# VHH binders against Uncharacterized protein MJ1128, part 18

Target 1, 280 residues: Uncharacterized protein MJ1128, of Methanocaldococcus jannaschii (q58528)
Amino acid sequence: SQPLYSENPVIQYFKNPKPFTVENVNMPVTYYGTICGKYIGYQITPHNVNEEARKCFYKYFKLKDKNPKEAERYLKRGLFLTEYLISQADKETAEVDEKNITFIVWRYNFEFPLYNLSKGWRGALCQAGCLKTLYLAYEATGDERYLNYANLAINAFKVPVEKGGLLKIRIYKNKSYYWFPEYASENPPYVLNGFITATLWIGDFGNKTGNADALYLYKEGLKSIKTFLPMYDAGDWSYYDALGHRCNKHYEHLHRLQMLWLYNKTGDEIYLKYYKKWRE
Below, E stands for the ipSAE of ESMFold2; O stands for the ipSAE of OpenDDE; V2 stands for 0.75 times the mean of E and O plus 0.25 times the DockQ between their complexes.

## First folded at step 9 (VHH; framework vhh_enristomig)

Design q2 (from p3 with T52R D56S; at its last look DockQ between E and O 0.53; V2 from the best seeds 0.51)
Fold by OpenDDE, look of step 9:
Structure q2 (fold): chain B 280 residues (1-280), chain A 126 residues (1-126)
Amino acid sequence: as target 1 above (280 residues)
Amino acid sequence: EVQLLESGGGEVQPGGSLRLSCAASGFTFSDYAISWYRQAPGKQREWVSTIRSGGSTNYAESVKGRFTISRDNAKNTLYLQMSSLRAEDTAVYYCAKPLSYDELWEYFTSGGHDYWGQGTLVTVKP
């Protein structure tokens, strides 16, 4: 007996926000400290914000029938954080193959010296997380506004990094492959787990919405994962990125989970191979 | 809410056959790989078999050639046909739904578990 969208007080709360209203909320703040001699300090990142938003939506969906009041609390928080993300998104237009593509993208408001990123850098993992967040908001409310933003967000993955998007063409044996870099730059480190997650979230969006671009990007992403997996093989361990950084225990565990999930989803034996080969 | 309900367990003689069923609800059954696990008394739970969404299957070495996993997507039901049963097959058999990737991510970041039924007991004895 969930209230209709038009009757939902939580939804109504966001219809007409009063300007200059102070929102008393706990925003996710990440302490970066000093990186490569640069003090970064405390930051509110779109990555952590979308993560918290997704957690809220997941809780909402779990509780909506069991404890509607508690569920509403999570819904409110999730939607607030989603609206925050929307307010922080940059709308851009780029010409790709003689077509103009309009997209939204989330940027970090600080430099990341570890990968030589300047203030305003962006990444595919964060983008895909925001995409997922927007879609979850849509699922929770039925508000097509969120779906529209999601459709704009997916477009960023069609635009080359050089043009402000999140698509990097990676060459291997004289063939071109799609990559969605967790750290977008001219020469990205090609972090594996972020690419896998982004690919899977893009795929999920495509499967749920029928978005042809998302479905295509998903297929290309899977091709790339299989193609480049050997480059991330460190024997009984995996590399974090293409620069040769070995995974810590945390990311090694993640890689193995991702391999297992991909194997169960696709049946491709290559994923099982590396699941077995890599250890924790 | 995800629900898994195992049935078909019972007592059987060595060399006998038994068919287990798992009724699934609360999710799009056809989209997920589904697995059988078993836990013998005093032992750890062990993987038995998995059938993927596309229908491909794999088995533990201990049951390969004797057990057959199958699914009926129209009925949202998972099956395990067991033949040539042995005493060492005695266990509680569980149906398991792996986490979605979203749930996996949550698990990775905040903890979580696969979805399990309550199990059905299979006893192989003379």
Scores: ipSAE 0.458, ipTM 0.765, lowest interface PAE 1.3, mean pLDDT 92
Fold by ESMFold2, look of step 9:
Structure q2 (fold): chain B 280 residues (1-280), chain A 126 residues (1-126)
Amino acid sequence: as target 1 above (280 residues)
Amino acid sequence: EVQLLESGGGEVQPGGSLRLSCAASGFTFSDYAISWYRQAPGKQREWVSTIRSGGSTNYAESVKGRFTISRDNAKNTLYLQMSSLRAEDTAVYYCAKPLSYDELWEYFTSGGHDYWGQGTLVTVKP
């Protein structure tokens, strides 16, 4: 028989770290430079940390049967970065529709002048990435603690932005639509690529776990993608946000990938239309 | 591990027919939409046709009515029946496994790889 994952020395190490120690790790750092005249510089963000953690878990899954020793190295790093994210999460409770909702949320510890965001802002893309990271850690280890955190992370999407969460309700032609803003505020810029990715990762989580809230949020997010997609059409190019900023070539390529993917998934001709129309 | 092996290409006279095959392995073929693409010399790769897991199909306008995409899920095989071939159909034809959304995101952020076959050359004589 094989040892249970709860007996794995790597997992036990990260559950009981030695206090007052230094860990030599390759922590991802992003250089933001200057944004709207404000120097932001080098930042460690929950977004970049969850990206690196996911890469580690994907490497682990690819190698675990072929090169277990190397795979274990990626598992160690993935779990370290996941535990770092857990340690940085803010746990909050908000009243929504006369119910208390407890959630966790990740915040950026710097301002973001492009969208007039003060220190402590949050975003749906980062949140969904952390959700994905937690699920991958659960999948790699079987440790239910990671799934429990993921369920708390989903709850942030049920809480209005005005109450510290990541749900924005948009009213359009007298109908209500869900939006998960990548840059959360009371008047978000409605960045498209992050909304699409957050919606799809919420849906993946819901499908894999049966989380009813995630499945509902996914359905509502898909409706909003289709409804608002024409607003991002600039002709032979696309808009990055609802403020009229055109994509650079890098994000235009992402929009085209997202359109083709949605077309292949859904068969809805609107996505093929924009795939053909938007040229990088 | 994912493999896509195209076959059935060759030389044909204008108005002729060919049937391309794509043998797939290393993924659950029946769960995915699968596509044909083509690339003529000196041109960008272009989409030709898609068949979804439920069997619905779509075609590029340039091939509509002349090409038929089909799949055999029991054999993990994709087909493209080409008829009324023209000189402009001369190209290397590829089948493609779609990326999962996670693979797409990793491709965008880290420069991952698409899943394409090696291609099969179709030459329509002038």
Scores: ipSAE 0.536, ipTM 0.816, lowest interface PAE 1.3, mean pLDDT 87
ESMFold2 (binder alone), look of step 9: mean pLDDT 81; pTM 0.818

Design q3 (at its last look DockQ between E and O 0.18; V2 from the best seeds 0.00; counts 0 for: placed apart)
Fold by OpenDDE, look of step 9:
Structure q3 (fold): chain B 280 residues (1-280), chain A 125 residues (1-125)
Amino acid sequence: as target 1 above (280 residues)
Amino acid sequence: EVQLLESGGGEVQPGGSLRLSCAASGFTFSDYAISWYRQAPGKQREWVSTITSGGDTNYAESVKGRFTISRDNAKNTLYLQMSSLRAEDTAVYYCAKPLSYDELWEYFTSGHDYWGQGTLVTVKP
């Protein structure tokens, strides 16, 4: 059985960190090289950090009963990276429908010229990944602090992009639909796979916690996926984004996996249709 | 511990038939959908067929009309009857429970292997 929170030495390690401590850790560093003539170079991104953190937590959960010692290594790494993410999050407040919403959001510390994004841009996929990471930390430790941060993270999806959040209203046939852009901007490219993943992670969080906002956002997200799927149909292939960029093989595979998964989850034949139509 | 063990693979001529089996243990078999996947040399693993706990079946277009998925809950066994086999059916065949989305994402991003050893099917003259 997992030790109690108060008795877990790995968890206690993070209770009172000593100021100015140097942590010698293997941080995920992503090399972007040159994009559209601009040198971006090596970057520590919240996206890759949360990805690594999640991997660690998954390993922890798999090993905690089989090899507790090894599991603790993964737990420690996962928790460290989670705490790093917390330290890098921006806390914001925005007025939405005459109500103030406080949320946290993760920003990229570099420009992304491909989509004309300035330094400080944000995205729904990264946000949802961080959300999941925080929840996994909660599951691993029972520390409600992580759940509280997760609740702040989900709030970002209720705030319009124009107000610093990650909600974009997408219009189709005079109806409004929710979108969570992987690349948040006034005119996002509307990348499909990132939106699907974000939606599903939001849904998972809602189902696990009962968070009403998450559950609502999940439902709206699913509606949007179904509504806009035809726009991503390139025949026997899929578009990566709404700008008309075709998927590479890698992302085509992902789209098909997502379609199949959604079909199995929902029973909605529209997903099966596109799974069969799209090839790789 | 969840275990799925594939068997029944072998060499067969084009147009031939083969029946694969998957023995399941470590979970309530009857409560879960079970799927067949396959991976050909140099290709990505692909979905072949799924049978739900209720007995509903689905097939990839490439195998529809030729393959039949079935299950025996009393024996905790999944089957794949393959007929009219083609060279392009050559692959290692795997059975698996449907992955959670997190598992699927992990598989996609990291290549984590959620599959067993599989059973090899070779279709050649």
Scores: ipSAE 0.625, ipTM 0.921, lowest interface PAE 0.6, mean pLDDT 93
Fold by ESMFold2, look of step 9:
Structure q3 (fold): chain B 280 residues (1-280), chain A 125 residues (1-125)
Amino acid sequence: as target 1 above (280 residues)
Amino acid sequence: EVQLLESGGGEVQPGGSLRLSCAASGFTFSDYAISWYRQAPGKQREWVSTITSGGDTNYAESVKGRFTISRDNAKNTLYLQMSSLRAEDTAVYYCAKPLSYDELWEYFTSGHDYWGQGTLVTVKP
């Protein structure tokens, strides 16, 4: 189940990406192996692509004043991968509260049996990563087109999962709460780590741009993290999702880092409590 | 560019008081927890105190009850009020900003990457 980066001939491994020329380009891949008896194998996903693009932009910003030639190489690769993501986005419109919302969304071109997801599924973590990537491209170039796409990407979080978006309403004690599911479906598993990151990246976008919808979604996401966090407590360890799967060591470590971050950000003692309680 | 500029150090008698300041720029100050650290001659840097974005405070056991951390988000300034100073408090004091959430997520790490130049506090024998 190791992820691998691929060389130039990777395109022949994968069927049915949206049209975009990737010949003679090293594209990132993830190896999924076999999941619940179904072979998934090597996949180019929007998640892998936005991760590689972000890392390219981080290297560009680090090197731009120190080694401009090397920095430009990372900029060009980051922008190429960002344009690939744009080419793969689906543009949709949905009616929500008697208003049409136009948004873009990224899909996974394979099934995911662990959570009973059919080919074409989408997720909030991937979406927020693409949002971050688009903003980084805008920051690097000043090209407003990237910001325009980012604003369309944020709109997916306003649209219910049932209408093709990435908003799920969770009910607790007769109150409604916002959730951005990493694995979107009618009955999502409510994976915690991806929800936290999507919420924080939405907030970062809202803070940097003044996008009112992003700021609102961020505030609602923070409320939901706090409200549902006790459901993920397994004692001296944490649950990965709301289905009772315990974290492996990798994700337990991530959960502890996220608790410390949220405590540092908000001052709320609940996060410090779980940071101290969950051991790795 | 992230900048942290400490000031307010100096010499003081045992039992005396000082107030340290840290002027911050190049980032959204109110979004981050900020910490004080110190380094005595020949010793490792050690954590002193942290104030969260939400205003909650924590202290090392060695300074509890004697030091008070505070922040003024309107002035982008961090403070450390030091009282009942002892010889073992002699050190260079640094303010520090943590790594970003992006770095936490991308590299599975936390800690501090941005440090001021420090301000010397000397408690006379």
Scores: ipSAE 0.535, ipTM 0.779, lowest interface PAE 1.5, mean pLDDT 87
ESMFold2 (binder alone), look of step 9: mean pLDDT 79; pTM 0.804

Design q4 (from p3 with Y32N A33Y; at its last look DockQ between E and O 0.19; V2 from the best seeds 0.00; counts 0 for: pae E 5.0 > 2, unsure alone 60.2 < 65, placed apart)
Fold by OpenDDE, look of step 9:
Structure q4 (fold): chain B 280 residues (1-280), chain A 126 residues (1-126)
Amino acid sequence: as target 1 above (280 residues)
Amino acid sequence: EVQLLESGGGEVQPGGSLRLSCAASGFTFSDNYISWYRQAPGKQREWVSTITSGGDTNYAESVKGRFTISRDNAKNTLYLQMSSLRAEDTAVYYCAKPLSYDELWEYFTSGGHDYWGQGTLVTVKP
């Protein structure tokens, strides 16, 4: 019942946009106010843009058979925001293990003093969200261009943070583990929920596409989650990051849901342990 | 509307076998992973097994080697073959369609929850 890609007028709208066209859309704007004495103000972040795009696609999929006209509105918005994200992505090439890896990455256009991040910082959660968005666009349209961008996005997780990517090697008991930092830096805070989400979205992409890199990264990510969970145990509560910041109620709830979800998916008792141990 | 209907429960002797079924409707069965849970009297509901859309399976340690989860996508039906049953396996068994992680992430602050059937009782006793 869905029109062919070549016949879908909403999709065709984006095939050949007129240069210098003004798009009057409601872009997600985030107010950061003042952080650690630095005024950040209003920002358009790739994180919030991809979040809104995903919501649009989810609405589209729910409505496409029930209310095609309404669904089309969500599809249009989702696709626009996806194209915006594509236009904002930086394409980079880095040498890793004597191989050149080309990837795209999304950067924030402001400093984040809380974690001593300079303008242009990046993060794995945002990257994974953009990855998800691109794949949803692919699912909605069948346009392999989006899948190609998704494949470039996943490559960022293979590149060390020091080389502009989103892979951080975290050492524990003289062993190396993969981490995808929500706030990428030389010494990241190692936020837990963002890492879990990024890992799971990477895994989902791998399972859906067969991308070997994604599947490998997913396995390594799961290994890291289990390994480092004890470090986030604050007793009857969890830490937000490895710096010792306790979760607020919102993130505590999220951690518990993540533990429960991971337990139900994998059957690994360690997740159930912390689900029961941590309270709300 | 998502519907899950469990059947096949009953009384069985220790060491016996039983096969549970779960009839699913209201969603694309083949695209979703489905799980079995159980709840014994006076205990919390616990995870038993999950089968993915691709056919991968996971089991709780307590049932590994004894229980087998399977699915028939053509019939929109989930199965749980139980063997070597023990008294501690006595419980109400539930079929569940879990939220995807995407759903969890999007709706964790809005009250999203898994879909459950009414359950089927399994009693293991001499």
Scores: ipSAE 0.503, ipTM 0.844, lowest interface PAE 0.8, mean pLDDT 92
Fold by ESMFold2, look of step 9:
Structure q4 (fold): chain B 280 residues (1-280), chain A 126 residues (1-126)
Amino acid sequence: as target 1 above (280 residues)
Amino acid sequence: EVQLLESGGGEVQPGGSLRLSCAASGFTFSDNYISWYRQAPGKQREWVSTITSGGDTNYAESVKGRFTISRDNAKNTLYLQMSSLRAEDTAVYYCAKPLSYDELWEYFTSGGHDYWGQGTLVTVKP
């Protein structure tokens, strides 16, 4: 998730600035404004594109048996945005443990000064959102090509950040833990909400497809969430990242929802402990 | 359309009991955790209890041992059995459904909220 956004920042700016369009179509945008003295402005990012595509697919599934013509409009838009994402993906190969891993990854074509990220940075939340978008396209159409891309997208989580992927090893008490950084770098801020969301969406993909790598990554992600969760406890509130930034009310509410969902998925009382403790 | 309809509130003497119900529709009830909340006059809304899709339950410390949450997935209904009621339990009680974790991020970041019922008033007489 992105720090410094006001509550619902996309909605806030919709009244004044117009969405950008590409060749007579409306493309979703995010307004980043100025960050640490650098103007970033309006950006079409894989994150806001995958978010719009997923919304379209959810509307399609809701309407397909009730209003097929309206549902078809959402399906076509969802697929258009999915094909745009596929066209923007970088296909890479990296050697990991003496094996070549081929993966696809989505990048941001602007810098992000808050976390000292250069142009071309990537993040696990965006990646997991694209993964979920590809699976939704497969579910809507039966077109196996989307599933094949999703399997390539999952591979990015097996490749270390240092080699262009989205796996960061976090050390605690002489043990190694998996982390999928929302803002991937050699020294990521370890944003919590994005890691939780990516872990849950990887798990959903693994459960629905039987992808063994996704199931393994899900298990490791859950272990890391439990291990590191106490570091995000600020008492009656929670930290957004490992740098000590407290959540605003919007992301505090998200953390509390995530605690209930983690309790629902695991049965582990630690998540209810923090749900009760973090009062919005 | 998601609907949550609370019922069973009313006036009761201290030490009395009430059973609240929440009829749910418009979503797959059995896949979701469901919670009870309450809001007393002039106070913030507070969490009371949650039951998971798997049937695990937990409670706020202030109601532990006095309230019991349960669900009937066949009837799409959530219950709160309240016993040993006290004046501080006077509040409007709400059931709440979370955003689906499949869609959580999309609706949360676009201004979506948990789904809440209209509430049912519980008044514990002096």
Scores: ipSAE 0.078, ipTM 0.517, lowest interface PAE 5.0, mean pLDDT 85
ESMFold2 (binder alone), look of step 9: mean pLDDT 77; pTM 0.778

Design q5 (from p3 with A33D; at its last look DockQ between E and O 0.23; V2 from the best seeds 0.00; counts 0 for: unsure alone 63.9 < 65, placed apart)
Fold by OpenDDE, look of step 9:
Structure q5 (fold): chain B 280 residues (1-280), chain A 126 residues (1-126)
Amino acid sequence: as target 1 above (280 residues)
Amino acid sequence: EVQLLESGGGEVQPGGSLRLSCAASGFTFSDYDISWYRQAPGKQREWVSTITSGGDTNYAESVKGRFTISRDNAKNTLYLQMSSLRAEDTAVYYCAKPLSYDELWEYFTSGGHDYWGQGTLVTVKP
């Protein structure tokens, strides 16, 4: 019942945009205010843009058979925001293990003093969200261009943070583990929920596409989650990051949801343990 | 509308076997993970087993080796073969379409819920 890609008017709208066209759209703007004495103000972040795009795609999928006209509105918005993200992505090449890896990455156009991040910082949660967005665009349209960008996005997780990517090797008991830092730096705070989400979105991409890198990264990510969970145990509460910051109620709830979801998905009792131990 | 209807519950002696079924409708059954849960009297609902859209299976430690989850996509039906039943297996068993992680994230940010059937009672007693 869905029109062919080549016949879809909404898709055709994006095939050949007119240069210097003004798009009057409601872009997600985030107010950061002042952080650690530094005024950050209003920002358009790739994180919030991809979140809105995903919401649009989800609405599209729910409505496409029930209300095609309304669904088309969401599709149009989702695709626009996806194209915006593509236009904002930086394409990079890094040498890893004597191989050149080309990847795209999204950077924030402001400093984040809380974690001593300079303008241009990046993060795994945002990256994974953009990855998910690109795949949703592919799923909605069948346009392999989006899948190609998604494949470039996943490559960022294979590249060390020191080389511009989003892979951090975390050492525990003389063993190496993969981490995808929500706030990428030489010494990241190792935020837990962002890492879990990124890992799961990477896994989903791998399962849907068969991308071997994604599947491998997913497995390594799960290994890391289980390994480091005890370090985030604050007793009847959880730590937000490895710096010892306790979760607020909002993120505590998220951690518990993530634990429960992971338990239901994997059957691994360690997740149930912390689900029960941590309170809200 | 998503609908899940459990059946096959009943009374069985310890060590016995029982097969539960869940008829699903209102969604593309083959594309989703499906799960069994159970709730004993006075206890919280607990996860029992999940079978993925890809056919992978996971079990709670308490039922491993005794329960087998399976699905027939052609019939839009989920099954739970229970063997070596114990008194502690007594509960109402529910079929659930669990939230994907994406749906969970949406739930966390804007609301959502799992889909459940009405359940079927399994009683294990001499």
Scores: ipSAE 0.411, ipTM 0.804, lowest interface PAE 1.2, mean pLDDT 92
Fold by ESMFold2, look of step 9:
Structure q5 (fold): chain B 280 residues (1-280), chain A 126 residues (1-126)
Amino acid sequence: as target 1 above (280 residues)
Amino acid sequence: EVQLLESGGGEVQPGGSLRLSCAASGFTFSDYDISWYRQAPGKQREWVSTITSGGDTNYAESVKGRFTISRDNAKNTLYLQMSSLRAEDTAVYYCAKPLSYDELWEYFTSGGHDYWGQGTLVTVKP
C-alpha cells in the first residue's frame, strides 16, 4: 500500500514509522504520543497484536484453497503472534462465590492517564480479541492447546475486576447487571463500543464451542447493552463512555454500525431507534 | 463464491430518478436480508436501506420517502428505485449480504474494501 498524505501529522506518523521487530519479526505497534502530559510513545499492546493475528488468520482462510503458498505465510505469522500472546498472558486464580476460578488475562505494560490507569491494567475488548485469536488458531490447526487457553481466557469474565478479572456489576433501578469494561478498574468509565464487541465475541465463542459460561455471559451482556443504552444518548449524537464524553466522528460511525447490526441480529426496535437518532 | 454485482448507476439531474439493480449468485438469495449502502467521495460508507427475506423494508432517514427497495427472488435480484435525487445522493452504491460482526469490525478497523464489490456510481449533476 502507498503512504497517505494528510494535514494531520499524527496520521502521517502512524503510517510512516519503521516496523518494530521482536527477534527479527515485524510486530504491530501503536503510537500513543503524550496523554495528559505523560509521554507514552510507541507500545506493543496485546490489543494490536491480536488484531494483526486475526487479520492473518482471515487471510489464511480466504486463500488456503486459492493460493496455498501465500496462505501458509499468513498462517505462520498468525500463529507466531498467537504464541506471543500466550507467552504474555498472566495466569491467575481467584475465589468467587466460594469457588476457585483459574483464568488468563492480558495486561497493558504502560499507564493510561486519561482513565487514571496504572501500568498493568487490562480490558475486556483486548481480552475478547485474544479469545477470538486463540479460537482462530485452534480452527486453523486443530491444536487443542489453543482451545484450552481460550477456555481459560473466558474465565476472566467471570471474575470481578476487584479480584483481577473483567466482570463489573452495575446497579440500575435496584437490579444487578453484568458489564465487561474495556478499561477495567473499580470505577470504570463504562466505554460502550468495547463492551458491545466483547459481549458479541464472547457469544460467538460460546456458540461455536458450546462453552456454557460464554453463552451465559453473552446473554447477560446483551441484557446490559439494552438496559444501559439510553444513558449513552446525547440527542443527535452519542456518548463514548459514562463520563459524558461525546464520540468523535470515527466512533460515532462505529456506534451506528453497532446499532444497525444489533437491530438486524435481535429485531429489537431500540437499536433501530438509536441508529436513526444518532447522526454522523 | 458469493457475488453481488451492482448496475444502473449514471448521471442524473436534480429531482431525477434512477433504478439500481444488484444481481446475486453463490448463495440462496431468498433466505437473506439484503441491503444497499453508499459512499460519497471522502466519506465513510453509510447504510441506505434493507429488505428482509420476508419482504419487510427499512430506510435511512435521509432517503425515506424518496427511495424504494425491492427484490425479485425468482431472478436473484435486488432493486433500489431512487427518486427526487439531490446532490448529496451522489455516491457509489453497493449491495451487500448481512455482515457478520467480525466483518463489521474488520470494516471499521481496516477501512473495509475487502468486503464490498465494485459498486455503481450515481452522480447528481449541479
Scores: ipSAE 0.511, ipTM 0.797, lowest interface PAE 1.3, mean pLDDT 86
ESMFold2 (binder alone), look of step 9: mean pLDDT 77; pTM 0.759

